VHH binders against DegV domain-containing protein DR_1986. Designs and how they scored, part 5

Target 1, 281 residues: DegV domain-containing protein DR_1986, of Deinococcus radiodurans (q9rsy3)
Amino acid sequence: MSIAIVTDSTSDLTPEHLAALGVTGVPLYVLFEGQLYQDGVQLSARQLVEGVRAGKAIPSTSQPSPAEFAQAYAQALEHADEVLSLHISGQLSGTVGSARLAAQEFGGRVTVVDTHTVTLGLGLQVLRAAELVRAGQSVPQIVQTLERVYPQADLRFTVDTLDFLRLNGRIGGASALLGGLLNIKPLLVVRGGRVDAGGRVRGQKKALADLAEHVRRYVSQHGGARVAFLATVGGEEDRAAVRAQLSDLHFQDMGDHEIGAVVTVHAGPGAVGVALEPLSA

## First folded at step 21 (VHH)

Design DD1 (from AA3 with T100K)
Fold by OpenDDE, fold request of step 22:
Structure DD1 (fold): chain B 281 residues (1-281), chain A 123 residues (1-123)
Amino acid sequence: as target 1 above (281 residues)
Amino acid sequence: EVKLVESGGGLVQPGGSLRLSCAASGFTFSRYMMGWYRQTPGKQRDLVADITWEGDTKYGDSVKGRFTISRDNTKNTVYLQMNSLKPEDTAVYYCARGSKYYDILKGFDFDHWGQGTQVTVSS
């Protein structure tokens, strides 16, 4: 039985990468200056950041419609027997809900998954799913593998300010880090499908060091890792700095990734992070 | 309309066997996970066994080695072979259809249920 994978734009995998994998990405939306933009299609993360820096109001985000997912599924099912649809945490977006509604139209041929993560947390799940499809695994086998891997996966990041998360209501447990201290950098984790607090440090240098140390500990604990490096616009240099600190460490490099417009709306400019998962499922 | 109808329940002595059947209609049976649950009055409904549309099976710890779930897609029927029955197995057994939604933290949920069939194990 042939399987097609569908995901959403918050996987932050590039269109080229998705195309190479044969994966379909459905874009979420950014409401910016009273107009709706498809994530990564009509509005880039850079355009968003430039607008915000120019004094424009921080935008909001919304999920794709069920109709848009239905279209994606219909197209996928022209050449596949069934669809595996992997999406951003339902706690962060209504995307899974839209996908589920759409899936009902296809008589059991579409399986929708709440991955309880975001950005390259989701991206890594998509990559693993694609690998498993190529290996001849079934949809149930694939989702069970992802479930098994999930507790071992880790998504850590730091932001310049918590304002974006707060304003957009995605701050979750990281609200504990709210305060009036200058030059405090929050250490954040995506856990259980929401943003949570992992600690705080003074200064960006220490925050980046903490990310690097986290990768080291993870590799030591698990005997290896798949590591993706993440940054929003403005965080590219910091991302490189994290990599540089890990030059002596052996891991499977999953590449540098730019966080897209939708996730940038919530993380803000200058965010940097790492997404980790074990080598073996 | 999705319909699930259980049969095969009854009274049996400890050590005995029963075979439950669940006849499904109203959907493409071969595309869905099916499961058996059981419930005693005042207690939580517990998973007994489930089977994916690919034939992969999972069992509750208390029934492993004694119960077998299987399916016949040509008959739109899922079965539960219950061997070496114990008084503790006494419950109402429900057939359920798995949803096409997977929570990575919880697994598949079930979105349709039968009315249940009583299984009583007593000497």
Scores: ipSAE 0.908, ipTM 0.948, lowest interface PAE 0.3, mean pLDDT 95
Fold by ESMFold2, fold request of step 22:
Structure DD1 (fold): chain B 281 residues (1-281), chain A 123 residues (1-123)
Amino acid sequence: as target 1 above (281 residues)
Amino acid sequence: EVKLVESGGGLVQPGGSLRLSCAASGFTFSRYMMGWYRQTPGKQRDLVADITWEGDTKYGDSVKGRFTISRDNTKNTVYLQMNSLKPEDTAVYYCARGSKYYDILKGFDFDHWGQGTQVTVSS
């Protein structure tokens, strides 16, 4: 049975990357100045940051509608027997709820997955799912593999300020980091599908060293890793600095990625992170 | 309307066997995971076995090697063959349909349930 993969724009795989994989990406929206802009289609992360810097209103985000998912599923099912639909954590967004409602119209041909992660945490799951489809695995086999990988997957990052997460209601367990000393950099993880505290360090240099050391420990502990490097607009040099600290380390390089506009609304500019999975499923 | 109808329960002696059947209607049976759960009074339903639409099976630890789940897509029926029954297997057994919603922490949820059939193993 042929399988089409659908995901959402918070995977932070570019439309070009998704197209090369044959994966459909359904954009979320940025709400800014009373208008909705499709993530990565009508508004880039750079455009968002420039608008925020110009002192325009505070942006927010919204999920795709069930109708938009239904359209994506109907299109995918013209050329595939079933759909595997992978999405941002339901603890962070109503996106998976919209996908679930839409899937009810398709007589069991659409399997919707709450991945309990975001950005390249989701992106790495999409990449692995695409690999498994090409290897001829069935939908039940693919989701079982993703479930096995998930407890060993990691998404770790630092933000310039917790203010964006707080203002948009996605601060989660990271609220424990509020009220820290001046020049303290929060370290964040995604755990159980929500943002959680990963620690605090003094200064950006130590935050970047912590990210790099985390990758080293992970590779040692797991005998290897798939590693993606992430940044929002303004964090690109810091992302490169994290990568440079790992030049002597052998891992499967999943590339540098820009965090898209929707996730940037919540993380803010200048964020840097790593997404990790084990080599073996 | 999704309907799941269990049959085959009853009273057996320890070491005996029973075969449960669940007749399904109101949906495309071949596209869904099916499962058997059991429940004793005052407790949550526990997974006994499930079987995917691709035929892969999974069993609870206490029933491995004694119980076998199978399905017949031509009859829209899922079966549970229960051998070497023990008093601890006494419960109401429910047929369940897996939804097409997968939580990476919890697996497939089950969205439709039969009325249950009582299995009693004497002691």
Scores: ipSAE 0.792, ipTM 0.901, lowest interface PAE 0.5, mean pLDDT 92
Fold by ESMFold2, fold request of step 22:
Structure DD1 (fold): chain B 281 residues (1-281), chain A 123 residues (1-123)
Amino acid sequence: as target 1 above (281 residues)
Amino acid sequence: EVKLVESGGGLVQPGGSLRLSCAASGFTFSRYMMGWYRQTPGKQRDLVADITWEGDTKYGDSVKGRFTISRDNTKNTVYLQMNSLKPEDTAVYYCARGSKYYDILKGFDFDHWGQGTQVTVSS
C-alpha cells in the first residue's frame, strides 16, 4: 500500500522542505493584533518577533480545525492508499485531537500519531517516517520504529526568558527554574510530551557550551547521532556558536532550522537548541 | 455498528490447548489492528497479543512462545491459539479492535471490545 505523510507546521520543516519530501503540512495559526495568520504562510517568524519587541500585542496560537485536516486527508488519499499523520504532542496542543476527529471520516485509512514532541523533535520523526516510506515499510512498521527511537530522541534548548512559556501555559516542569538569579540561563527539554527542566547555568556562554557538550556526550553514548540545530529569530549567532564547538565531531548533520512563528510564540525570540536522534532504530 | 464476538473458551487440563475466535463486523476489518486481552476478577485487562493489519504481532511476556495470534481477513476473524496452558492463564478473554490513533509512548489504543469468553485451566 502507498502511504502519504501529513504533519503540522510545528514540525518547523519549511513548506518548501515538506513539498520536496512529498509531505503535506497543515498550518497552525498565530493570533496577532486581532488577526489569524497561517504559520509559515501568512506571517513570518521575523515579522512576529518584530511586532512582539515593538510592544504591539501579545500573540497567541490556535490549532488547525478538523475540517482543515479532513481536506488534507482527502487530497492525500487521491494518490495514496493510506495516510500517516504525525503531530505535535497532545500535551502541548489540541492539534492531534483535531486530526483524530477528521480521521474518523476516512474508514480506517488515516492513522494519527501523537509524537509527544515539537519543532525538530517532530521534524526528525517526519524525516525518518519519509525515509521509511521510501524503504517500503508499512504504517505499523513505521510507527513501531518511531516508538523504538523516541526514548533515545532528545530536544534540548535554552530560552532568553521563561515568560513566553508561562504566559501561554506551556511552561510545564520548567516552572522549577523560575527562581533564577541574574545571568542564570535555563536549560529545557521535552519529556513525556511536555516542557521540562534540563538544568541551570550561569551565562549564555555556558548555556551554549552545555548544548554542545550534550551533543558530544550523546554521540559517544549512542555511537552516532542525527543532529538538527535550531533557533528562534535572534538566536542565529548562538546556533552557529553551538555548531562551531562541534566542528571536530562526526554526526549526521540534519541542518540549521529556524523555529517557526507558532513555536516562537511559546519559546520567545533568542532561543537556541538541538534535536537529536540515534542513527538507527 | 462495530461488533466483536468471541468463542472457543472452556475448561481444559494443564498443558492443554484451546483456540479462541473473534468474529468481527461493522467495519473494514483489514484496516485495523486486533488484539486479545484477558482479565481476572478484580484486576485490569492485560494485553495477551495483538496483530496489525499488516500481520505484525506482539505478545505479553507470560504467553510468548505458547500463544499465537493470527487473522483471516476473508472471514473477518482474529484467532488466539493457546498451547501449554497453565492455571495462571485462567481468565475471561476479550477480543478488541485497535483505534487508528497511535500514542508514541503507549502504542495503539483499543476502542471496541467483545463480551468475553471464559478460559479455565484446572489445577
Scores: ipSAE 0.786, ipTM 0.903, lowest interface PAE 0.5, mean pLDDT 92
Fold by ESMFold2, fold request of step 22:
Structure DD1 (fold): chain B 281 residues (1-281), chain A 123 residues (1-123)
Amino acid sequence: as target 1 above (281 residues)
Amino acid sequence: EVKLVESGGGLVQPGGSLRLSCAASGFTFSRYMMGWYRQTPGKQRDLVADITWEGDTKYGDSVKGRFTISRDNTKNTVYLQMNSLKPEDTAVYYCARGSKYYDILKGFDFDHWGQGTQVTVSS
């Protein structure tokens, strides 16, 4: 009857936000200078960027272990009847595989979801799941609702360079944007659970305008939206610029969010994006 | 060891009824989605009906209004009541257990299957 929600740190909801929702976040790791650091616990995105600038080491990331998920599930089940576990796309990370392996120990009390998204694409699903738990929906009803919402959900962003995605093996269909001319800014989406090409524009100003125009089109087409604004370290003023272009538009404001260290390893500093969902399920 | 055993198949005349049963063991039955699928030679298994651990049901288009899925958690058994049977319903019917893994694009997968029971509707 009672449902605990577990997610991972790539949701990019802060530990404080997750705690306010009663949601458990399991950290992924950054490997940097021969050491593993828990995302958002032992290493912030800002610390990562400053460390990379100070040294020459190339960071990488790793998923939580099955043991770490098993611990989170055991703790959640001390006070809940079942767990709904929501995670970064299995096409971007082995995290959902670790969660799935751990869930086998719990006699069917843990339902694991591959959300086919990342960062606030995942974060918005976590927020919606928490709302549905409070509304008294069952796990089957919640996942069915998330499934109905997903085709209308969108995650769109620009990065300063594709190099971080390429170096860490998460470039996906965005490889179609390689070899662009100087001053061509890539526009990226998450499609089918992986990073994909969303177009090209000339210059950062036009990239930010494209993000804002995408939100406008979405609101027009769907009669409303839930909108989250995202940036990695160094993209905060650009994120504010996107928001400022939408000051005349009504939408459900899901807030400004900093993309965490793990996702920053792949997206690089200076990235800006929006995550969108329909107002109603 | 997860075990699913179907029973209740056989020969019926058009317009007749059958009740299939699937006895389940080796897992906590009340925590899992259960389903019935059917297969004719040379074709993929088609969804007939499924039922969640909360009792929500879903039916294939060709059986809506004629078939009813139900479960009895005290007996660890899933049932398929098949009414108004047609020759087109002739198939091997399989009981299946849903996994606790949900792919947002594909839904729950089914991870365990029974051996099947033959239903034949004479023409």
Scores: ipSAE 0.782, ipTM 0.900, lowest interface PAE 0.5, mean pLDDT 91

Design DD1 (from AA3 with T100K)
Fold by ESMFold2, last read:
Structure DD1 (fold): chain B 281 residues (1-281), chain A 123 residues (1-123)
Amino acid sequence: as target 1 above (281 residues)
Amino acid sequence: EVKLVESGGGLVQPGGSLRLSCAASGFTFSRYMMGWYRQTPGKQRDLVADITWEGDTKYGDSVKGRFTISRDNTKNTVYLQMNSLKPEDTAVYYCARGSKYYDILKGFDFDHWGQGTQVTVSS
């Protein structure tokens, strides 16, 4: 049977990338200056950062409605026999709850996955799911494969400030990193579907070196890796610097990615990170 | 409304066999994972076996090699063939339907349950 994949905009795969894969992306929303904008459709991460710099409004985000998921599912089922729907961690957003409610209307044809991750952690799962669909795996086989991969998956990053995570209530275990000296950079992970502390170092140079060393250790320990490099607006040079430190290392390059507007509301500009998965499922 | 009705329980001697059946209605059976769980007094329900809508099976360690789960989508029925029964297999056995919600750490949750059927292995 044919399988359509649906995800949400926090995968941080661009609408163009998702369209090339035949994957439907359901946008979350940014609330900014009293207006609601669809992530990546009506507001880019760059537009968000420029707008925040120009004004003093504090943005927030919201999940898609069940009705919006139901529309996406109805559309997908016009050309597929079933839907696999992959979403940002339920510990970070109500998005998976909206998807779950909508799925009940479709007689068992929609399987909804809480991926326990975000941004390119989710994006890498979407890419792997698309590969597995093309390889002829069934929905139960695909989700079982994602379950096997997840304990070895990693999302590691640094932010310029914890303030954005704190303001929006997504700081999680990273609150342990509050109250440091100037130039102490937090290192963050996603653990148990939440943001958690990965340590802290003195200065941005050490933070970038930590990210690069983490990738190097991972490749050594697992005999390979799929690696995506991420940044919010303002972190692009730092992302390139992490990649440059790995020029001698062989891995499956999953590319450079811009973190989208919704995730940027929570991470802030100037963030940089890596998303890792094992090479084999 | 979703209904799951177990049958086939009863009293059997150690080393004997039983076949449990679960008749399902109120949903498109062929699209859902189904499972068998068992419970002894004072304990949580334990997985005995489950089977996906594509036919893949999984078994609890204590029953592997002795029990076989199967399904017949034309009869909307899931079965548990229990061979080489032991006194420790004595329990109430429940049929369950898997939801279409997958937690990447825990797998499918189960959202509907039958009333259970008693299996007693003699002595």
Scores: ipSAE 0.785, ipTM 0.892, lowest interface PAE 0.5, mean pLDDT 92
Fold by ESMFold2, look of step 21:
Structure DD1 (fold): chain B 281 residues (1-281), chain A 123 residues (1-123)
Amino acid sequence: as target 1 above (281 residues)
Amino acid sequence: EVKLVESGGGLVQPGGSLRLSCAASGFTFSRYMMGWYRQTPGKQRDLVADITWEGDTKYGDSVKGRFTISRDNTKNTVYLQMNSLKPEDTAVYYCARGSKYYDILKGFDFDHWGQGTQVTVSS
């Protein structure tokens, strides 16, 4: 039984990665100055940040339509027997709802997954799902494996300001971090499909050290890790600094990743983080 | 319209056996997970067993080794073979169809249910 994988652009896997995996990515949208732009197709994260810094209006985002998912599914099913569709947390976006509605048109051939995560948390699940498809696992077996991995997975990051999360309604439990002294850097996690508080530290250097120490603790506690490093525009040097602090540590390196425009609307420029999974599935 | 019709319930003595059947129609049966749940008054439905469209099975802890779920895709029917029945197995048993939606925290949800069939194990 052949399986096609569909995901959305919030996985933040590059077009090169998606093409190499044979995975379809359905773009979400950035709404900016009254226009909708397809994430990663019509608007890059850098273009978005330049526009925001130039004093333009605060952008927002929207999910793909059910029609767009239906088109992706119809195309995938021309040469696959079924589709596995993996998406950003339903608590962060209506994307999984659009996918679910579209899937109803395909007579049970499309399985839609709410992954309860975002960015490379989702991206790592997509990468693992693609590997499991190649290994011959069925859709039920693949989702069972992702379920076993999920409680041990982690997405941890810092942002320059909570303002983007707050203004776009994605702050979640991180609202507990509002207020405080100047130069306090919030530490955030994705927990239960929502953004949540991971702590706070004074200054960017301590925030980067905390991310690096988190990876060290994880590797020690789990005997290894799959690690992806991520940043929004403006966080690239800091992402490199986190990686540099781990140069003596062995882990399965899942690479450096740029967070795309849609996620950047919510996280803001200058964000940096890590996505972690256990080695065993 | 999706329809699920249970049969095979009844009164049985402790240690006895029953075989429940659920006839399904209105959808492509072979593409869906199917399950059996049971409910006693005042409580929520509990999973008894489910079976994926690929044939993988899962059982509630209290029925492992005694109950067997199976499916026949040529007859659009899911079965529950219930052996070594105990008074605590007394409940209304519901056939259910799994949706094609997977929540990574909760698993597959179930979107259609039969009317239920009563199983009573005498004390």
Scores: ipSAE 0.794, ipTM 0.901, lowest interface PAE 0.5, mean pLDDT 91
Fold by OpenDDE, fold request of step 22:
Structure DD1 (fold): chain B 281 residues (1-281), chain A 123 residues (1-123)
Amino acid sequence: as target 1 above (281 residues)
Amino acid sequence: EVKLVESGGGLVQPGGSLRLSCAASGFTFSRYMMGWYRQTPGKQRDLVADITWEGDTKYGDSVKGRFTISRDNTKNTVYLQMNSLKPEDTAVYYCARGSKYYDILKGFDFDHWGQGTQVTVSS
């Protein structure tokens, strides 16, 4: 049985990377200045940040329509027997709901997965799934593998401000970090499909050091790791700084990634993070 | 319309065997996971066994080694062979169709259920 993978734009894998994997990405939407933009297609993260910095209101995000997913599934099923559709946490977006509605039209050929993560947390799952498809694994086998990996996966990041998460209602458990003192940086984690508090430190330098130390501990604990480095617009230097602190550490480097417009709406400019998963499932 | 009809339940002595069948209709059977659950009055419904459309099986801890789930796609039927039955296996057994939704924290959900069949194990 041939399998096609569908995901959404919050995987933050580039269109080129998705294309190379044979994966279809369905873009979410950003409502910016009264207009809807497809994530990464009609609005880049940089454009978003530039607008916000220029004084424009923080936008909101929305999921693709069921019709858009249906289109993606229909196209995929022209050359595949089944579709595996991996999506951002249902607690963060209605995307899974839209996908599920669309999937009902295809008589059991589409399996929709709530990955309970976002950005390169989702991206790494997509990459793993693609590898497993190439290895000849079935849809049930693939999702079971992803399920086994999930408890070992980790997504950590720091932001300049919690305002973006707060304003858009995605702050989750990180609300505990509100009301901090000046120059306090939140340490955030995506856990159980939502944003949660991982701690707080004084100053960006310590925040970056904490991210690096987290990677070191993870590698030590698991005997290795796949590590993706993440940043929103404005966080590129900080991302590089985190990576530099890990120059002596051996891990599978999954690359530097820019967080897309939709996730930037929630993380804000200058965010930096790491997505980790074990080497073997 | 999706329809699931269980059969094969009844009264059996401890150590005995039963074979439950679930006849499915109204959907492409071969594309869906199927499962058996059981429930006693006042208790939650528990997974007995499930089988993916690829034939992968999973069992509740209490029935491992005694029960076997299987499916015949040509007959649109899922089976539960129950051997070495114990009094604690007494329950209403339900056939269920797995949804095409997978929660990474919970696994496959089930979206359709049969009416159930009573299994009573007693001396």
Scores: ipSAE 0.906, ipTM 0.947, lowest interface PAE 0.3, mean pLDDT 95
Fold by OpenDDE, last read:
Structure DD1 (fold): chain B 281 residues (1-281), chain A 123 residues (1-123)
Amino acid sequence: as target 1 above (281 residues)
Amino acid sequence: EVKLVESGGGLVQPGGSLRLSCAASGFTFSRYMMGWYRQTPGKQRDLVADITWEGDTKYGDSVKGRFTISRDNTKNTVYLQMNSLKPEDTAVYYCARGSKYYDILKGFDFDHWGQGTQVTVSS
């Protein structure tokens, strides 16, 4: 059985990387200034941030239509026996719902997965799935492996403000951090498919140090790690600072990644984070 | 229309054996996960065993080593061989089709069910 992988744009893997993997990415949408844009195709994260900083209203996001997924599946099934479709948490987007509706048209050839994560949390799952496909594993085996890895995976990040999460209703448990004092930075985690509070610190320097320390603890606990470094537009220097603090640590480097427009709508400019998973599944 | 029809249930003495069958129709059987559940009045329905479309099996802890789930795609049928039956195995057994949706926190769910067949283990 040959398997084709489909994901969505919130994986924040670049089109080039997806192409190299043979993975199809379906773009979500950003409603910005009364117009609908495909994530990363018609609107970049940088364009979004520039608009917001110029005084434009914070946009909203929406999922792809079932028809768009159906098209992706139909194309995939021209050269594959079945499709594995991995998507952003259903608690954060209706994307899984759209995918499920589309999948019904293909007589059991499409398996849709709610990964209960986002950005490079999802991206790492996609990478793992692609590796397992190449290794000759079946769809059931792959999803079971992902399920096994999920409790050990970790996605942590800090933001300059919680306003973006609050405004768009994705703040989840991080609402507990609202009303903070000046110069307080939230430490956030994606847990159980939603954004949650991981703590708070005073100042960006300590927030970045906390992220680095988190990676160190993870590596120590698990005997290694796959580590992806994340940033929205404006957080590139901070991302580099986190990485620099880990120069003496051994881990599998999964690279620096830019968070796309859709996720930026919710995280805001200047966000920095890390996505972690174990070396072995 | 998806249809699942169970058969093979009945009364058996402790230590005895039964073989349940579930005949499926209305969908491409070979592409779906199949499962057996059981339920007693007033209690929740529990997974007995499931089998993927690739033939991978999973069992409830209470039936491991005694029950075997299998499938014949040429007959669109899933089976449950029940050996060394115990009074505690008494229940209505249901055949179910797995959905094509996987929740990473919950696994596959089941979206279609048979009418059930009574299994009674008693001396």
Scores: ipSAE 0.909, ipTM 0.948, lowest interface PAE 0.3, mean pLDDT 96

